Miniprotein binders against q53ft3. Designs and how they scored, part 21

Target 1, 195 residues: q53ft3
Amino acid sequence: MFGCLVAGRLVQTAAQQVAEDKFVFDLPDYESINHVVVFMLGTIPFPEGMGGSVYFSYPDSNGMPVWQLLGFVTNGKPSAIFKISGLKSGEGSQHPFGAMNIVRTPSVAQIGISVELLDSMAQQTPVGNAAVSSVDSFTQFTQKMLDNFYNFASSFAVSQAQMTPSPSEMFIPANVVLKWYENFQRRLAQNPLFW

## First folded at step 12 (miniprotein)

Design he8
Fold by OpenDDE base, fold request of step 18:
Structure he8 (fold): chain B 195 residues (1-195), chain A 97 residues (1-97)
Amino acid sequence: as target 1 above (195 residues)
Amino acid sequence: SDRRRLIIKAKMAARWLRLALELARQGNTEAAKAAIEFAIRLLRRIEELATTPEEEEIVEQAIEAAQEALQLLEQGKPDEVEEILQEAIELLEELIQ
């Protein structure tokens, strides 16, 4: 029913069902994780009026789990990206997972999904820094990528008088790169998914 | 309270069974089976939360109906599942009242 993805790692498609309405993914070496994607596999939808509350847990200094509500997944929003790097020092919140005797390896965190009525979910408040606005995060990333590329390319800019002939290489005028950059930014501002 | 938890789980179970019915009608037998299995797990929890003989009886009947529906789907008889699932849903609605 659910999948979990961490960049640079294999996708997880087999959640452990720990209760009639709760699923858990293990995240080893969680300290190196910045973002996690939780998504529906598409095999089974939520029933009408139901969704999933997504929680993150990590061991505190005493080895006790600290749970935090990250956000939600629904049939209308079947995937979500969460930033968890800043949560590792956060305070615990109320959670439905109780004292689960999950094998507590100090380096292993967990993603928990609680299947709930939508009305109940609406009463819950996620931790402020966890929900990555998909559009905002994408736009920010894209802008950073564009800036990085432009800066990189511009660092190689030389005048024609400064060029060393290299018959085996193709050259692009710097003004073409600038024009591309400006056009891309304009399109991105109009529609972040124009591509 | 335990009663509140019982009611919430009953509502959820009913919703899963309704989904199963819809999926079965659509010919998505595998998804329908999975939905019924979810409902059965919830029903088992409700059974544990039940405090009266009447509640226990209703839940047991709902479990039996759900199990029968699952068996029918496994046998390739989706057309016979609708009536059974509807019965289970009605039982749960009675429990919620």
Scores: ipSAE 0.765, ipTM 0.927, lowest interface PAE 0.6, mean pLDDT 87
Fold by ESMFold2, fold request of step 18:
Structure he8 (fold): chain B 195 residues (1-195), chain A 97 residues (1-97)
Amino acid sequence: as target 1 above (195 residues)
Amino acid sequence: SDRRRLIIKAKMAARWLRLALELARQGNTEAAKAAIEFAIRLLRRIEELATTPEEEEIVEQAIEAAQEALQLLEQGKPDEVEEILQEAIELLEELIQ
């Protein structure tokens, strides 16, 4: 139902379901990650009146999870980019002996998605520095590009009745991606602010 | 608090079943089955939260109805699931009251 994308890594599309209403993606080597994209695959929408609250969790120095609300995904906004680099402020404390501040145990963080009623989501406030509005202009451009790509690619999705036997996966012809790339480049060259 | 948590999960389960009904009507059988499976996971949690005999009976009947709907879809009988899904939704609405 969900995907998770980090620049320079393969897209994750197989969330681990950890509760009846909660899904998790593992982020190994999370300290090298500055931004994460969470998106809906398009295979199953949220039911009407529901959406997803997106959380970031990292282990503290004792290995205990610290959870922070990043924001939301819904049928009306099926993808979002979140900045996570500022959420790890406790690591690498500035001491005269900076190397001694490196924690030996932290290795894997998580992105959690909690499927909830929209009324419940309206009462929640994300962590301020993870807000989409606080990202720089490059990240805003990247978000628009990813939303554009998602909408374009999803318009070519096929039903399982037309697939070769490969359950749980969707297929997109490679030339769809190429057409999207060429269209985006041409629009950007004509007007860098067209988006 | 258990009653409040039960109601929230029942509302969510009912919404998953309504989505399943719409997906089945559209011929999207695999997505309909997935939606029913999400609802069943919620119903099993509701079963753990139930504290009265009335709540327990309603949840048990809702689980049976959802499982029957899933089996009908697996048998390629999507036109037969509408009544049983509507029954499950009505049971959940009764549980919410």
Scores: ipSAE 0.713, ipTM 0.899, lowest interface PAE 0.9, mean pLDDT 77
Fold by ESMFold2, look of step 12:
Formats: structure tokens, sequence, C-alpha cells
Structure he8 (fold): chain B 195 residues (1-195), chain A 97 residues (1-97)
């Protein structure tokens, strides 16, 4: 029903069900992760009046899980990007994941999804700045990415008056796309909202 | 505490079964089966929370109805699940009272 994506890793689409209404994805080497995308696969929607509360859990120095509410997914907001880099030293929040038998490996965190009535979700407060993305954010990001690419590539344009082939065409050196990709990835990694 | 938890889970199970009914009507058999399976997992938890013989009997009947609906869908008979799903939903509404 859910998917979980971390940049540079394969998407996870097979959550472990740990309770009748709770699902978990493991995040190995969680200390290197800054953002996680949680989304609905589209195979089955939530029933009317229900949604999912999304939690992040990491083991503390004693191996005990520290759970923090990241935000929500619903039929109306079926995907979200959560920033977790600042949460690995945060205070745990009240959470519906009770005492669970969890593997206590020191570098494995979890994303938990609790399927709940919307009324129950409305009373919960996510930890600050965890939720990064919405549908409108993807539109803004896409526009800024296209503008950035166009401006970068255009700065290398040459006229066909400077080339032997068809003079009515302009050309761009082949490595411009690679340079743009490398620059954009670096900037995005430093600030996902730099646009 | 157990009664309040039971009511919340019964509300959730009923909503999953209503979704299953809608999906079955639309011919989306695999999603309907998934919705029923979620409802059954909730019903098994309700069975553990039940504290009276009345609650226990109602949830047992709801589980049996949901399991029958699931079997009909597995047999490729999505048009035949409506009455039994509605029965399961009505049992859950009785639990909530």
Amino acid sequence: as target 1 above (195 residues)
Amino acid sequence: SDRRRLIIKAKMAARWLRLALELARQGNTEAAKAAIEFAIRLLRRIEELATTPEEEEIVEQAIEAAQEALQLLEQGKPDEVEEILQEAIELLEELIQ
C-alpha cells in the first residue's frame, strides 16, 4: 500500500506489517540519510475518513527506539518528502507504536506508518520542519529545475556561423548536460529548496 | 480504555469493509480483497480487546462474514459479496453502540 524512497537507494514497496494497522520500512545506515519520501502506491486508497501518520524511529545509545511524528499521508496528499537530518538528536513524540520487538542494530532506523481515523490524526503535532514537500512544491521544483537547466545550457550556446555544419542551427557542447547535472545535484544536496 | 480502543478499531474495520464493497462494485477485486484483509486483522485485535460475551459473539460473526466475502472474491465472484459485507458492517456498527 505504501512506498518509501531514499535518494540513491532502491525504492521500498514491501512494508513490514508489525500490527494490524502499522507498517514499517527499515532504513539501514540511517545517519547518512537526510530526506525520505513516503508515498501511497495507488494499489489501494485509504477508506473515507482515514489516513496515515508517518513516524521516524532511530535507536538511542541504549538501542531503544526514539519515535518522532514526521507528518501525514492521505488520499488528498498521497506523497510527502520528510527531512530527517535534524531529527536524529530530537526528543521522542507521543506515538501509537507501542512496545515492539525491534532489531536493535545501531545503524538501522525505521519509517513507521500508522493507519488511523482522520479525527485521531488531527490531534497530533509533527516535529518541526519535518515535512518538506507537497504537490505544489514538486511543481515549483520542476519549474526551477527547467529554468536552471535552460540558463546554464544557453550560456554555452554557439551560433552556426561559428561552426561548419548547418548555419541555421545552434549547438551546445555535449558535456554541458553533465556539468549542469553535477552542479544541480551538489546544490540540491546542500539545500533541497534552493530554487 | 479497552472499550474505547475496541470502538476505534471497530470504526476503522467498518470503514475498510465499506471501501471493500465499493471496490468490489467497481470490479477492482484485488484491492477489495486487500481491504477485507485489513479489516480482518483489525477484527482479530477487536477479538482480543472484547471483554463481554456479547462483544465476543459479535466480533466472531463479523470475522466469519468478512472471511466468507474474501473467499467469494478469491473464487472470482465479486458480484456476490455485497450482502455479506453489509452484514459485517452492521455487526461492527452494533459493536460501536
Scores: ipSAE 0.674, ipTM 0.889, lowest interface PAE 1.0, mean pLDDT 79
Fold by ESMFold2, fold request of step 18:
Structure he8 (fold): chain B 195 residues (1-195), chain A 97 residues (1-97)
Amino acid sequence: as target 1 above (195 residues)
Amino acid sequence: SDRRRLIIKAKMAARWLRLALELARQGNTEAAKAAIEFAIRLLRRIEELATTPEEEEIVEQAIEAAQEALQLLEQGKPDEVEEILQEAIELLEELIQ
């Protein structure tokens, strides 16, 4: 039902269900992660009047979980970007994952999603040191990656006068790459998380 | 309190079953089955929280109805689940009282 994305890693779409109303994603090597995106896959919506509270958990020096509320996902806000780099030394928060017996290694953190009634979620406040990154910052990062790819691909462009015949090779007209780039930019402006 | 937790989970289960009914009417059988499975997991938790014979009987009947609805969807009979899902929802509403 949920996905979890970290830049430079494969998207995770197979959350571990750890209770009737709770899901987790493992984040190995979490100390190198600054941002995480949590989103709904679109396969099944929340029922009317329900949503998801999103938590970040990391092991403390004793290997015990420290859980912090990051924010929420709902049918009306089905994706969110969270900055977690500032949370790795933070204080725990009130959370529903309490005494659950989840075995950890010291290098693995977790994203937890608790499916709840909206009334219950409205009473919660994210942990005071929790940071949620702007969608604009994610869009800027994505745009820089897009520009880098386009500039790299374009650096190999040649005119027909510069080509040598090579019938065993496949070629792509440069305009196809440009059209893809322009379409990607348009889609990104409409929904920064479409990809 | 076990009673308060039971009521909260009954409300959640009922909402999952209402979603399942809507999805089944739309022909989205796989999502409807998933919604019923979420409801059944909540019902099993409600069964653990039940403290009176009345609560125990109502939750068992709700589980049976939800399981029958799931079976009908698995058999490709989505037209036949509405009455059974409505029965399960009404049982959950009785628990909430």
Scores: ipSAE 0.653, ipTM 0.884, lowest interface PAE 1.2, mean pLDDT 80
Fold by ESMFold2, look of step 17:
Parts: C-alpha cells; structure tokens; sequence
Structure he8 (fold): chain B 195 residues (1-195), chain A 97 residues (1-97)
C-alpha cells in the first residue's frame, strides 16, 4: 500500500507490517539521508475518514525505539517529502509508535506509518524541522529525482555501433530520455507545482 | 480503556469492510481482498480486547463473515459477497453501540 523513496536508492514498496495498523520501512545508513519520500502506491486507497501518520525512529542503545511524528499521508495528499537530517533524538515518546510493544529493537532507523482515523490524526503535532511542503522544496526534490533518473538511464546508453542484434529486446533511444529531462526541467522552472 | 480501544478498532474495521464492498462492486477483487485482510487483522485485535461473552461472540461472527467473503472472492464469486460483508458491518456497528 505504501512506498518509501530516498534519492540514489532503490524504492521500497514492501513495508513490514508490525501491528494490525502499523507498517515500517528500514533506513540503513540514515546519517547519509537528508530527505525521504513516503507515498501511496495507488493499489489500495485509505477508507473514507482514515489516513496515515508518518513517523521516524533512530536506532538507539536503550532497547526501546523512540518515534517522532513527521507528518501525514491521506487520499487527498498521497505523497509527502520529509527532511530527516535535522531531527533531534529522544523526542516523541507520546506518539502511537512510541507505545508500540515490539520485543526486538531494530538495528537501523525506520520510517513508520500508522493507519488511523482522521480525527485521531488531528490531535498530533509534527516535529518542526521535518515537514517539507514549500514550493522550493518540491523544486529541489524534483530536480534531484530528474538528475538521478537521467544519470541512471544514461549509464545504459549504447552507440549504434555498439548495439548487438536481439529481436526480443526493446530499446529507448537515449535522445528520448534527454528530451523528456529537458522538457520537464523547463516546465518545472516555469511552474514548480505543474505536476 | 479496553472498551474505548475496542470501539476505535471496530470503527476502523467497519470502514475497511465498507471500502471492500465498494471495491468488490467495482470489480476490483484484489483490492477488495486486501481491504478485508486489513479488517480481519483489526478484528483479531478486537478479539483480544473483548471482555464479555457477548463481545467475544460478536467479534467471532464478524471474523467468520469476513473470512467467508475472502473465500468467495478467491473463488471468483464477487456477486455473492455483498450480503456477507453487510452482515459483518452490522456486527461491528453492534460492537460500537
């Protein structure tokens, strides 16, 4: 139902369900991560009147994870970008994930999603440094995503002289990727929210 | 405390079952089955929270109805699911009262 994306890493689409209403993604090497995107895959919407509270936890030596509320995902806002590089450890022990009874402490940082009634979500206040919902933030994320896609696709480019015959393979000419990239950059510069 | 938690989870389970009913009517069988599975997980937690024989009986009946709905969807019989899902929703509404 959920995805989790960090620039330069493979997208995660298989959250671990840790309770009847709670899901987690592991974030190894979290200190190298500035932003994380949490989004709905689109396979199953939330029921009406429900949504998801998004949390972050540090790995710690206390044996009890501490969860910090980052923000929300709903049918009306199915994706959100969160900055995690400025979070303070030890805050958020009163959140639903902070009360979760897990017998084993995770060895890496985690993103957690708690599926809740919207009325319950309205009672929570995210940490002040986490939300990234400004127009400039979307522009920065989108530019990094475009650069990542272009770099990845370009690493597989071949010249016409280097191609081998393979009737079952389908190819996309490299100029298609470049043209898409340039057009998207132009549109983003004109209106950072056009998408 | 347990009664309050039971009511919240029953409301959530009912909302998942209502979504499943709509998805089944639209022919989206895989999403409907997933919604029922989420509801069943909530119902198992409700079962642990139940403290009276009445509550225990109602939640057991709701689980059986939801499981039967899953079986019918797996057998390719989505037209037969509506009555059973409506029964499960009514049982959850009884728990909430």
Amino acid sequence: as target 1 above (195 residues)
Amino acid sequence: SDRRRLIIKAKMAARWLRLALELARQGNTEAAKAAIEFAIRLLRRIEELATTPEEEEIVEQAIEAAQEALQLLEQGKPDEVEEILQEAIELLEELIQ
Scores: ipSAE 0.696, ipTM 0.897, lowest interface PAE 0.9, mean pLDDT 78
Fold by OpenDDE base, second read of step 20:
Structure he8 (fold): chain B 195 residues (1-195), chain A 97 residues (1-97)
Amino acid sequence: as target 1 above (195 residues)
Amino acid sequence: SDRRRLIIKAKMAARWLRLALELARQGNTEAAKAAIEFAIRLLRRIEELATTPEEEEIVEQAIEAAQEALQLLEQGKPDEVEEILQEAIELLEELIQ
């Protein structure tokens, strides 16, 4: 149902279900992580009127888990990017995961997703600096990057008649670049996190 | 309160079952099964939270209905699932009330 992505790491698609309504991803070496993407796999949507509250847990100085609400995922917003770097140990508030005896390794942080009624979610306030960008921002960034690359590559396009002999140079047909671009866009549209 | 928790979970379970029904109608059998499984997990928790014989009976019947629906989907009989899921939903609505 859920996936978790850290840049430079393999996508996690198998959350541990720790309760009837709670899922957890382990994040090893969390100190090196700046951003986490949480997303729906698209296999099963939320029921109407339901969504997911996304929490982050890291060990405090005493090794006890500190949970903080990062934000939300819903059918309407099936992915979100969260900044987890620089999160300060919040005062221990009652969190849905607080009562759970989750075996933790000191070097491992956790992303928790609590499946909840939307009405309940609306009453919760995420930590202020955690929600960095919407899926739209990510998509826009990726699209801009793709456009930049395409424009760059296209600027070097010449017709065969315009080509100067350069035996040391390899040439790529422009249609190959275009095809790649189109395929990438299609994949991005289908799954923004396919990479 | 435990009662409040029970009601919230019952609402959630009902929503999962409704989703399952919709998914089954759409021919998405695998997703429907998964939705039912979510509901069953919630129902089991509700059963633990139940404090009256009436609540226990309602939850038990809902679990049975959900399990039957799951079996029917596994058997490739999605057309027979609708009535059973509807029954389970109605049971949960009774519990919420």
Scores: ipSAE 0.743, ipTM 0.919, lowest interface PAE 0.6, mean pLDDT 85

Design he8
Fold by ESMFold2, look of step 19:
Structure he8 (fold): chain B 195 residues (1-195), chain A 97 residues (1-97)
Amino acid sequence: as target 1 above (195 residues)
Amino acid sequence: SDRRRLIIKAKMAARWLRLALELARQGNTEAAKAAIEFAIRLLRRIEELATTPEEEEIVEQAIEAAQEALQLLEQGKPDEVEEILQEAIELLEELIQ
């Protein structure tokens, strides 16, 4: 349902579900991370009237998790970039992950997503100015997502001479993906919100 | 309180089931199954919060209906889940009252 991206790392798309309404991504070597992107994969939307509160967790000096609210993702805002570099010395906020006091590896932080009613989310205040929400941020995220998708799809490209027939599987020509990529990039450069 | 938490989770479960109904109507069977699974996890938590025989009976029936809907989708029968999902949603609405 969710993806998590850190610059220079592979996209994480397999969140650990830790409760009926809570999902977690591990962030190894979190001290080197300045920004994290949290986004909806598009496979399952939130139900109407629901969304996700996004938290960042790091171990404190006692090894206990300190959770801080970064912001939100919703069907109307399905991706967000969060600055976390300044949060590693901050104080925790009220959070729904209290039962997560399990020992964990040093230098591993977590991104937590709590699926909630929108009315409940409206009463929450994110720490500082963690969310980076601008046209430039959407453009950067979208461009990175496009590049990642194109590079991933291209890594499976084979020539027609190399193809083995597979009647149980559907295929698309690589040039269709390339044309879509080029067209999308052109439209994005003119209007980052054209979709 | 347990009653307030139960109502919140029941509202969430009902919203997941309404989404599942819409996804099934659109032929998006995999997403519909996932939405029902989220609802069932919420229903299991509601079962833990239930403190009256009426609450326990309603949530038990809602779980059974949601599990039947999930089974029908797994059997490739998405057009048969509408009435069962509507039943589960109505049970949750009764629980919220």
Scores: ipSAE 0.693, ipTM 0.896, lowest interface PAE 0.9, mean pLDDT 80

